VH-VL binders against Nuclear transport factor 2 (nutf2). Designs and how they scored, part 9

Target 1, 127 residues: Nuclear transport factor 2 (nutf2), of Dictyostelium discoideum (Social amoeba) (q86hw7)
Amino acid sequence: MQSVDPQVVGVGKQFVEHYYGIFDSNRAGLTQIYQQQTTLTWEGKFLSGADAIVKHIVELPFQQTNRKINSIDCQQTYQPGIMITVTGTLIIDGEAKNQLKFVQVFNLASNNGSFLLINDFFRLVLD
Short names: E, the ipSAE of ESMFold2; O, the ipSAE of OpenDDE; V2, 0.75 times the mean of E and O plus 0.25 times the DockQ between their complexes.

## First folded at step 6 (VH-VL)

Design x03 (from v34 with heavy chain S104E; framework fv_dalutrafusp; at its last look DockQ between E and O 0.61; V2 from the best seeds 0.00; counts 0 for: pae E 3.8 > 2)
Fold by ESMFold2, look of step 6:
Structure x03 (fold): chain C 127 residues (1-127), chain A 120 residues (1-120), chain B 107 residues (1-107)
Amino acid sequence: as target 1 above (127 residues)
Amino acid sequence: EVQLVQSGAEVKKPGESLKISCKASGYSFTSYWINWVRQMPGKGLEWMGRIYPGDSDTNYAGKFKDQVTISADKSISTAYLQWSSLKASDTAMYYCARHSYDSEGYFDYWGQGTLVTVSS
Amino acid sequence: DIQMTQSPSSLSASVGDRVTITCRASQDIRNYLNWYQQKPGKAPKLLIYDASYLETGVPSRFSGSGSGTDFTFTISSLQPEDIATYYCQQYKNLPYTFGQGTKVEIK
């Protein structure tokens, strides 16, 4: 069975851990990840550019988040970059009763030896 | 650097209680499952259960359910394995192990083990 | 619970020999299988994850293959430092389960 380049998987998993580390510690810090060219679809709402995206995330109606990550799938893209799919459970305000299943997709573009976030999709899994 | 440091060896009698610890450092303690693994003398590895310190969610292997308690104190980044009443068959090496960041996966860092000896 | 059966339970081989250990699951676990090395007196160490991926820093003489119910772990050229007990472990379902282990010695 064919498999993905381990370096692609390593970069993708490192990005996800970094992203959620910032999100869960200080969401305003996501300005260092989102770019002017980045787009986010958050539960069907389309947002473009770092300022709009970070404002939306900061204003979400909860104070504290943690998450149980179930899976992180990574593949190299042709443009070139890395496509990442994450599934997990978002835990709101430290309460086991406030658990929300989610999927998030990140598209990273290669940029002179590093990667930039270009596309982001976030969805709660509602059945 | 990621480290899991376990409490020292214990010599106990049947019927006594015991709580052993696994102190984590070098990573976000609340973002990873911590597993407990038993190794009886001369035997293989046996998964006992796990805890997610972020919300204290636990899972136990059936044979250990109601036999031990797994807990965590996130203020000091420490997971615990606890018996209310030890029996001779609890004599074993006990390891804590960190789950990979994604909760479906492998154990990437292990504690050094805590030897528990239960005898009269 | 998913039973994991390793073969052989022990083996002796010469330095430079190819060593093969098999692991059989009692039901389909796809590729949700890991291999650990435990040297005498030490905690286990992850070598292979998801049946075939080498963990960072693991020498290329170690490899894994298989899917479904039948898995193989190979040391292409046994070295003296490879003396250890090797365990497979499934993570498809809770409870996670290990094989009984394979002790590898130099003859």
Scores: ipSAE 0.361, ipTM 0.806, lowest interface PAE 3.8, mean pLDDT 91
Fold by OpenDDE, look of step 6:
Structure x03 (fold): chain C 127 residues (1-127), chain A 120 residues (1-120), chain B 107 residues (1-107)
Amino acid sequence: as target 1 above (127 residues)
Amino acid sequence: EVQLVQSGAEVKKPGESLKISCKASGYSFTSYWINWVRQMPGKGLEWMGRIYPGDSDTNYAGKFKDQVTISADKSISTAYLQWSSLKASDTAMYYCARHSYDSEGYFDYWGQGTLVTVSS
Amino acid sequence: DIQMTQSPSSLSASVGDRVTITCRASQDIRNYLNWYQQKPGKAPKLLIYDASYLETGVPSRFSGSGSGTDFTFTISSLQPEDIATYYCQQYKNLPYTFGQGTKVEIK
């Protein structure tokens, strides 16, 4: 048997798919995921609150993003929640020359039978 | 709702060219791999290859490399599988299938299939 | 290429029976194995991914286990609607490869 609850893994992976689905189709739509209490460290830049976070993401200097996901790992946190690590390749503006390796970490907290994003880390991985 | 809708059945002769299509909807087309799977009559499933519409990256199984071409038109969310010169042995059902974000390895949505019949 | 060998090629069982299908990989594929169900005249449907995870919406009577080279797919209580051919598929390495399939029928 696996050590991690399959349901936890399922929820975590569904979140990732949902998150990137919004990110890649409509970055402004991330307001439905980021909360006022959510914090994001984007490439070392610390951001707090949905407004600041979404603004920053929307203002990123590219029009289209896609992701080739390499791994999604999930764990249950001490308090009911899920920690997620994602690795993959970010493709910018649909060009092969604009591919960047990345790692992203999500910390979800249980909330009334659902989950809220509390912490987010995004970092490009350089060779 | 995620859907993959494939083009209709084809009846062709050996030597003819063919291009079948798989139109995706309900998700970001450029963000997921599209795979092609062959199923010869009464036989099992064979992975042919895949394309990532986001950058048109493609991979082929060895037996299908240079035998078919996989492409995509992201402007209309459509993936293609084509032959330059069909053989009778190409008679089969062809499915397109999407990878999930859970893994780049399993296919969570499938087209309904396109039957290709090649006979003289 | 990684070869996937399923057993048996076909089976017939009664409604309510426990059905077990095995899949063996020619090399270690960790848990990079999926199971699909294909009903007559239909496209395959994902049932199990990563060896043991049940796809959303799939009945709990379906399960998968195993890692490395030996994998098992189980229907705890066979239902009439389960008549289909089942396939394992590895994605450890390209090219992806399927088992030859197991045809499941009802007596």
Scores: ipSAE 0.148, ipTM 0.785, lowest interface PAE 2.3, mean pLDDT 93
ESMFold2 (binder alone), look of step 6: mean pLDDT 94; pTM 0.955

Design x04 (from v34 with heavy chain S100Y; framework fv_dalutrafusp; at its last look DockQ between E and O 0.61; V2 from the best seeds 0.00; counts 0 for: pae E 8.1 > 2)
Fold by OpenDDE, look of step 6:
Structure x04 (fold): chain C 127 residues (1-127), chain A 120 residues (1-120), chain B 107 residues (1-107)
Amino acid sequence: as target 1 above (127 residues)
Amino acid sequence: EVQLVQSGAEVKKPGESLKISCKASGYSFTSYWINWVRQMPGKGLEWMGRIYPGDSDTNYAGKFKDQVTISADKSISTAYLQWSSLKASDTAMYYCARHYYDSSGYFDYWGQGTLVTVSS
Amino acid sequence: DIQMTQSPSSLSASVGDRVTITCRASQDIRNYLNWYQQKPGKAPKLLIYDASYLETGVPSRFSGSGSGTDFTFTISSLQPEDIATYYCQQYKNLPYTFGQGTKVEIK
């Protein structure tokens, strides 16, 4: 039986929880995660750098978010790093009927004993 | 750090009402299911039900449906388990536990448990 | 409801021994099976999820295998700190259900 390194999964899990925790409580706080070299493609819009990315996220037209996460998959990248795929349903402003399926992908790079978010992809999945 | 902290032990009489709590911290409370698990003295674990605080979606095991009420107050990141009328047979340890994610129904974090003793 | 049957109900083994616990589901649950460890007076702790995946931070002496209806939990080398009751749990269908538990003691 082959499996992903539990440590890799653990780090990925912690990152996802940390990221969404900040996203859902204080979007401006995402400056803790996004770096100057980080890039994000949000619904097809390419953004580069922490300032531009956080600004875009903060300006999204909703107040509250939470997620019914369906899956989280993690893999170790060729160079020390972790790639994470997340699927789930986004609930906006606490409205149960306002749910949107989404996929999000994170690419983390190892950096001096920690991990930095390098690439981020977010896209709503339409039926 | 993810933590679930439950309310203290309860000593009650049959017929009394009770509401115990599970306060979550260290993660987005509204994004993960909270489960309640009963463990009668010297017995095994029994899944009672769950709630998704994000939309208050709730599921119960058949034997607990209409016997207890599971609720949540997202403003204080707290889940609740309550009885309208306790029975002696409700004497047990009650645990709250978090789901990791929907497609993986494992409970990765647990509260420390709340002991409920019901006796005349 | 899906019934989970564990065996044995209890066992006693020596430090260093290989310990095996089985869990049988009343119907096919694929790999939707988790294993928990509960030490006396403590809350359960997740050890194995999805039948065979080791939870982060759990010693490698713990492992799980199986799919469908028959599952196995193994401690390759029993340690004193492993004294506990172990439970399997399915999440294929609601309601989630646990096995009866297996109490593991040291001789």
Scores: ipSAE 0.291, ipTM 0.817, lowest interface PAE 1.9, mean pLDDT 93
Fold by ESMFold2, look of step 6:
Structure x04 (fold): chain C 127 residues (1-127), chain A 120 residues (1-120), chain B 107 residues (1-107)
Amino acid sequence: as target 1 above (127 residues)
Amino acid sequence: EVQLVQSGAEVKKPGESLKISCKASGYSFTSYWINWVRQMPGKGLEWMGRIYPGDSDTNYAGKFKDQVTISADKSISTAYLQWSSLKASDTAMYYCARHYYDSSGYFDYWGQGTLVTVSS
Amino acid sequence: DIQMTQSPSSLSASVGDRVTITCRASQDIRNYLNWYQQKPGKAPKLLIYDASYLETGVPSRFSGSGSGTDFTFTISSLQPEDIATYYCQQYKNLPYTFGQGTKVEIK
């Protein structure tokens, strides 16, 4: 069996838990995660830089989110970093009947013994 | 820091009801599954069931279905395990434990356990 | 339900010995297998997830391997603090199930 380096998997899963913990509790707190160089494509809309990205996320037309994560896949990138793909179901404003499938991709770059979020893609998966 | 703090030990008689608790802190309570695990004296671990507090989605192991009720109160970040009528065979240590997502059923944090003793 | 069978049920070994515990699933569970350590009077602690990945802070003397139906947990050099009962647990299907446990003692 071939497998991904355990360190890569551990870091990637920890990042996802941290990111969604903030997003689902108080998404304005994502200012600590997004950087000046980070880009986000949110449902096809391209945003660059922490200020624009966090403003977009805060202004989304819902108050609270919860999510059930279905899968997290992690791989090392060549410029030391980690690419992470997440699939799951988003529950908006406590309405369990309105479950929205999503996929999100994070690209983390290695920096001075830690990782920085560089790229982010978010998509709802529509049937 | 993530913590799961369970209610204290219970000494009960057969036929009595009981509701034990697992209070979560240090993480988003509604985004993690809470599992209940039984350990009878001198025996191994048995998964009883779980709840997703975000939408109250609940699953039970077959032997515990209809024997216990698992519930959660989001307003106080607390999960519960409840019996309507205890039996002597319910004497055991009960743990709560969390896991993050369906495709990753490993329990990274556990409560300290609640000892339930049921005797005549 | 997927039955998990651990072997041995107990063992006694000297400090420094290599200890091996096996776990067999009644069906193919791919790598959806975890290992827990439970010291006397304490809650279980996750050591290894997804058959072979060490949880954060777990000493490197612990390792896991296997896939499908046959899994192995190894302590490369047994230490006094490793006295505990070890459990495998599958998460391929609900209900989640544990092996019966392996009690490890120092002789």
Scores: ipSAE 0.016, ipTM 0.693, lowest interface PAE 8.1, mean pLDDT 90
ESMFold2 (binder alone), look of step 6: mean pLDDT 94; pTM 0.960

Design x05 (from t01 with light chain S30R N53Y D92K; framework fv_rolinsatamab; at its last look DockQ between E and O 0.77; V2 from the best seeds 0.00; counts 0 for: pae E 4.7 > 2)
Fold by ESMFold2, look of step 6:
Structure x05 (fold): chain C 127 residues (1-127), chain A 120 residues (1-120), chain B 107 residues (1-107)
Amino acid sequence: as target 1 above (127 residues)
Amino acid sequence: EVQLVQSGAEVKKPGSSVKVSCKASGYTFTSYWMHWVRQAPGQGLEWIGEIYPGDSDTNYNQKFKDRATLTVDKSTSTAYMELSSLRSEDTAVYYCARHSYDSSGYFDYWGQGTLVTVSS
Amino acid sequence: DIQMTQSPSSVSASVGDRVTITCKASQDIRNYVAWYQQKPGKSPKLLIYDASYLETGVPSRFSDSGSGTDFTLTISSLQPEDFATYFCQQYKNLPYTFGGGTKVEIK
């Protein structure tokens, strides 16, 4: 039986919990995570740099979100770093009728004993 | 850090109801499924059901569907399990347990347990 | 419902022994198995999830193997704090179900 290094899984899951904890409680706090070199594709819209990314996210038209996370998959990359895929369901403004399936991909790069977010892809899954 | 603190032991008569509370702290209560599991004295574990505090979505073990009711109070980060029409066979320790962050269905934190004794 | 048949129901062992506990699922559950340790008067504690990953802070002497229907928890060198009851759990399908438990006792 083959498995992913537990350290890689641990780091990746911790990152996702941290990221969504901030997103779902106070989106402006995502300035702690996004870097100048980070790029985000949000529903096909490309954004580069922490300021543009956080501005976009803060301006999204909802008050709060919660998430039912379905899966978190993590793998070591050759760069090196960690690639993370997340699937789940967003619940908008606490209403069961406002459930949106999503996928998000994070690419973390190793930097001086830590990890930096360099790529982020967010997609609603429909049709 | 993460804590699940349950209400105290209860002694009940057959035919009555019990409502056990589970107060969560140290994490975002509305983002994790909360589960209820019971254990009869000296026996194994039995899953009762789950609730998602974010929207109160529930799933029940069919064995308990007519008698168990799971609810939450988001303002106090408290989950509740009510079991009605109690029988002596319902004597058990009742646990709340937090679901893994994803849908993998394992429980990473458990409450301390609440003994419910049903006797005449 | 998926039945989890756990064996043995008890094992008598000494510190330093290798202990092996098995669970058999009534149908294929892939790797959706967790293992818990429960000491008398305490709630269960997660040891292993997804049939291979140790929970944070769990000693490396605990390991799991298996997939599909047959799963094994191994304690490679039993320590004094390992005398407890162990349960497997499947989470492939609702309702979630547990094995009957294995009590690991001092010989």
Scores: ipSAE 0.266, ipTM 0.774, lowest interface PAE 4.7, mean pLDDT 90
Fold by OpenDDE, look of step 6:
Structure x05 (fold): chain C 127 residues (1-127), chain A 120 residues (1-120), chain B 107 residues (1-107)
Amino acid sequence: as target 1 above (127 residues)
Amino acid sequence: EVQLVQSGAEVKKPGSSVKVSCKASGYTFTSYWMHWVRQAPGQGLEWIGEIYPGDSDTNYNQKFKDRATLTVDKSTSTAYMELSSLRSEDTAVYYCARHSYDSSGYFDYWGQGTLVTVSS
Amino acid sequence: DIQMTQSPSSVSASVGDRVTITCKASQDIRNYVAWYQQKPGKSPKLLIYDASYLETGVPSRFSDSGSGTDFTLTISSLQPEDFATYFCQQYKNLPYTFGGGTKVEIK
């Protein structure tokens, strides 16, 4: 039996699917996930606030993204919340040659029966 | 709502080929591995292969590597499985199945199945 | 290939009964096991994945235990709608493989 609460895992995985669903279909729509208090470190670049974060993501120099997810791990945080680690391969513009391994980490805080993204880390893993 | 709708039943002669389609809707087609699994009458399930529509990456069961071809049409969100050199043992219901996003290798949604009958 | 040996092949049970289905992997597959329910003329339905987690909407009477090579699907109290064939599946290594199935039928 798993030691992590199944509900925590369920919520975390649903978040990831939802997040990447928006990312891959309409990056501008990520405004519904990123908040003013959200921070993102994207490839080492620190960004704070929904506006700056979404702007940066929207301006990324690719048209289409997809992900081959290898793992999604979830844990409950000390304060009610969820830490999520995602590993996989990022496919850019549907080209096999444009595949990059990545890791992404989300920190969600419980908020009035829902969850709020507080921290986001995205890093390509280079060989 | 996620839906996988497959093409209709096929009756084929030995030595011929069959191409089954699986139209996906309700999700981002290019972001999920699509798998093909078959089930002979009264038998268990047998994995044929997988394809990632995003880049058409494929993996095949070695048993089918020389006869099965998986393809996708991104414009119509349709996956195809073609099986050549059909033999009577290929008689089965063929399923397309979506790989769950949160893990690798199990299937959260299935097509309704396509019966392929191979007989002389 | 990893063989999944499922037992029993069939079991007769009554409503309310505890039903146990086992699946043994030919090698260590950690927790990379899923369970499916299939009714006649229908597609398999995912019940449990990662040998522990219930798929959304699956009743809590379904559970799995095990890790490594031995896995057990348990229906704590069989309901009328549970009469079906159940399959285990490993996804530790390609090719993915399924158990032979267990038909749960009315006694």
Scores: ipSAE 0.147, ipTM 0.780, lowest interface PAE 2.1, mean pLDDT 93
ESMFold2 (binder alone), look of step 6: mean pLDDT 92; pTM 0.947

Design x06 (from v34 with heavy chain S31T H99M; framework fv_dalutrafusp; at its last look DockQ between E and O 0.50; V2 from the best seeds 0.00; counts 0 for: pae O 4.6 > 2)
Fold by OpenDDE, look of step 6:
Structure x06 (fold): chain C 127 residues (1-127), chain A 120 residues (1-120), chain B 107 residues (1-107)
Amino acid sequence: as target 1 above (127 residues)
Amino acid sequence: EVQLVQSGAEVKKPGESLKISCKASGYSFTTYWINWVRQMPGKGLEWMGRIYPGDSDTNYAGKFKDQVTISADKSISTAYLQWSSLKASDTAMYYCARMSYDSSGYFDYWGQGTLVTVSS
Amino acid sequence: DIQMTQSPSSLSASVGDRVTITCRASQDIRNYLNWYQQKPGKAPKLLIYDASYLETGVPSRFSGSGSGTDFTFTISSLQPEDIATYYCQQYKNLPYTFGQGTKVEIK
């Protein structure tokens, strides 16, 4: 048996799917995920609060995104929560020729039987 | 629940065209690779190719390149495998399979298979 | 292409026996190796991924080990329902390739 609780992994993967589903279809819809207490470091830029975060993401200079996920790792935090690391390639505006490697990290906190995104890190990985 | 449901068995003649389907449900269709795997009668599994429905990116194994076409219609969460001109040697079971998020290389869900029989 | 060679091609064992199948890659594939079970007339089923990780819902009698070029699949105690053909598959490089399969039967 694996050391990580399968339920933790399941929840983490579902979150990732949900998050990127929204991101790729309607970035403005990320208000469903980001909270006022959420913080995001996007390519080194620190952002705090749902409004600032969603604004920044919506204003990113591309129209379409698709992600080819390579890995999803999940761990339970010492608090009731889940830490998630995602690696993959990002395709922008349908240009499969220009795939960008990325890493993203999510820290989810348990809240009334659900989970809230508390911390988010996104970084492109340059060769 | 994740499901891949493939179209029914086909009986065709050499030279005919064919397009079989794999309908996905229970997950975000556009964010997982769909793969096609051939299994000739009494033989092993052969990876044919894959498609990423989100951007229709495709990859083919060399022996299948230009022999088949893999496509997808994300509006109905369906992937396709098609031949323009079937050969008797195309007789086989064809499976579609989803590639998992855990790693970009294992097939965690499979269709039930589509048997294609090509004979004169 | 990366060739995957399984051994043996077939085997027959008794219920309760330990069954071992090996898979050798023509080049280093790290742990990018999966094992599938295919019962007669059915689609393959994932049992082990990334060389040693048991897929959810798969009985603990199944296990995998190895890294690099040599891999082992083990059934600790063969059960009647384990009659099937087993396949290894690498995903280190495209095209993905399978071993030729190992047919497991019960005496």
Scores: ipSAE 0.024, ipTM 0.685, lowest interface PAE 4.6, mean pLDDT 92
Fold by ESMFold2, look of step 6:
Order: sequence, then C-alpha cells, then structure tokens
Structure x06 (fold): chain C 127 residues (1-127), chain A 120 residues (1-120), chain B 107 residues (1-107)
Amino acid sequence: as target 1 above (127 residues)
Amino acid sequence: EVQLVQSGAEVKKPGESLKISCKASGYSFTTYWINWVRQMPGKGLEWMGRIYPGDSDTNYAGKFKDQVTISADKSISTAYLQWSSLKASDTAMYYCARMSYDSSGYFDYWGQGTLVTVSS
Amino acid sequence: DIQMTQSPSSLSASVGDRVTITCRASQDIRNYLNWYQQKPGKAPKLLIYDASYLETGVPSRFSGSGSGTDFTFTISSLQPEDIATYYCQQYKNLPYTFGQGTKVEIK
C-alpha cells in the first residue's frame, strides 16, 4: 500500500481547522498566520504581505461565515513543507441559500519545529 | 479535550415520547457532523443519521427516517435524538459520535451511550 | 445501500497468534473504510481509518489493508486486552453502514 506520512496529514489538518476557526470567528486574527512573504490569490486578485492580505479579508462584504469541509489533502513538499488542498461549502451570514462551493490551497514552509504559510489560493467553484 | 457526554439511562413504556441529549465540549460544535448510532441488545452497530449543527442539515438512514428526529441547539453545544412514540423494539444503546472535520466519514470521538429500555 | 459482510462472525485464538478479519463491500468503496474496536459495556473506538491508517495512540500490532470491495484487518500478535468485537464501516455513500461484527476471544 501507498500512503502519506500520518504526521504530514495531522499537521495539515490541524492547520486548516485553526485557520478556519480564526477566519470564521474573527478574521482580523489572521495576522497570527499570514507572513510578510506570504502571497494570496483571492478570486484572481493577487495580494502580497500580511497587511494587504488581512485588510482584504477583513473588508470582504459579509459578517459571518461558517463552512462544511468536504476534503483536506496533504502532501510533503521537497523544499520542505506541506501542500494542502481544501474543498468545501462556505455558508455566509447563517443562510442556507447563501452557500458557495470553494477550493483553497495552502503551501506551508517547514523550518525547525514550525510551519509558515507562504502561498494561499482561494477560489469559488462555479458549475 | 474533546468530550461527548450523553444523558442518562431511560426506562419507558410503549407510546411515550423521549428526547436524549449529547453535549459536546472541547471543540467547535458547529463545524463537525454529529452522528447517532444504535446498538440493539446483543447486536451490531447501526448508523441512524447525522446533523451538521452549523446549519441543521440532516441525513437519515432510510429505516430511521420519520421514526426519529435529530436536532441540535448550538447555543448550548448539544445534539438530540427524539422519539414521539416509543416501541418495545426501540430498546437499545444509543451513541452519539463526532465525524472527522473533513467529512471523511470516520467517528473519532464517541459519547458513553444512553441505554433506553422500553417495556410494558 | 452498500452492504458490508464481515468474516468470521467470531473467532478464538491464543495470545501471540496472528488474527485476520475480512470485510467485503457489495460494491466498490475505494479506500473509504474504517475499523472500530468495541469492548463490552464501552463505546466503540476508532482503530483504523481510510482502510490502512492507524488512529493516534493505536498499537502498531493493528493494521488494515485492501481497497475496492475486499478489506483485511490484522492483529499481528493477539494480546489479552484485544478481546473485543471489531466492526468495519464504509463511508463511500450514505447511509453509512457497518459490518455485523467479529467477536475475538482467547482460546
């Protein structure tokens, strides 16, 4: 059988739950996660650096989000680090009719004993 | 520390109503599915259904649809399983269980179980 | 519904023996299969998820394999504390379904 290292999967899933926990409770708290070197592409808009990224996210036109996660896939990268893909449904302002399918990709860079978010891609998925 | 604490054992007569509870703590209640699993005396495990407390979305196994109601109160982090009219065949152990965050369909934390006895 | 058939329904083995339990799905479920241990009077405990991954804190003598319709759960060296009933469970489709269980006892 072929499998991904359980430690890689565990770290990746814990990161995703932590990230969305902050996003869905207090988006301004994402300053804990985004770095000066982080880049985000949000629905095609490129943003660089923690200040620009967090400002963009805080100013999004909704008050509350919650989400159903469909999948989290993790792989070790050779730089080294962890690449994470997430699919799910975003629920906006508590309304079932305001639900949007999404994909998000996180690239975490490894350093001794910790991981730093380097790349982030967010895209709504339209049928 | 994730915990699911279920309400205590129940002794009931046929025709009575019942609502048992599953109180969650140690995690974000609204972002994980809660499942209900029945185990009849001396028998195996049966999945009854689940609820996503964030929006109250529910799914039931066909044999339990319209036989029980699954609900949640997110203000007190509690899921419920409810019968409007119990039958003797409802005598069983009932477990609540948390599903994985990514919806991979495995149950990583279980309540201690609620024994429901229905006899005349 | 996807039917899960476990075999055997019960088995008896000596401490140190290799124990093998099989689970067959009525249709292809890829690797969407989990294994649980249930001791008398206790809630089930997740041992293996996605056919082959050990849950945190589960001893390495437990393992799982298979994909598609045929799955195997193995205890490499049976210990006294492994006396329990073991269940497979698929999550490919709703409703989720369990095998009927395999009771493992000491000879």
Scores: ipSAE 0.383, ipTM 0.821, lowest interface PAE 3.8, mean pLDDT 91
ESMFold2 (binder alone), look of step 6: mean pLDDT 94; pTM 0.955

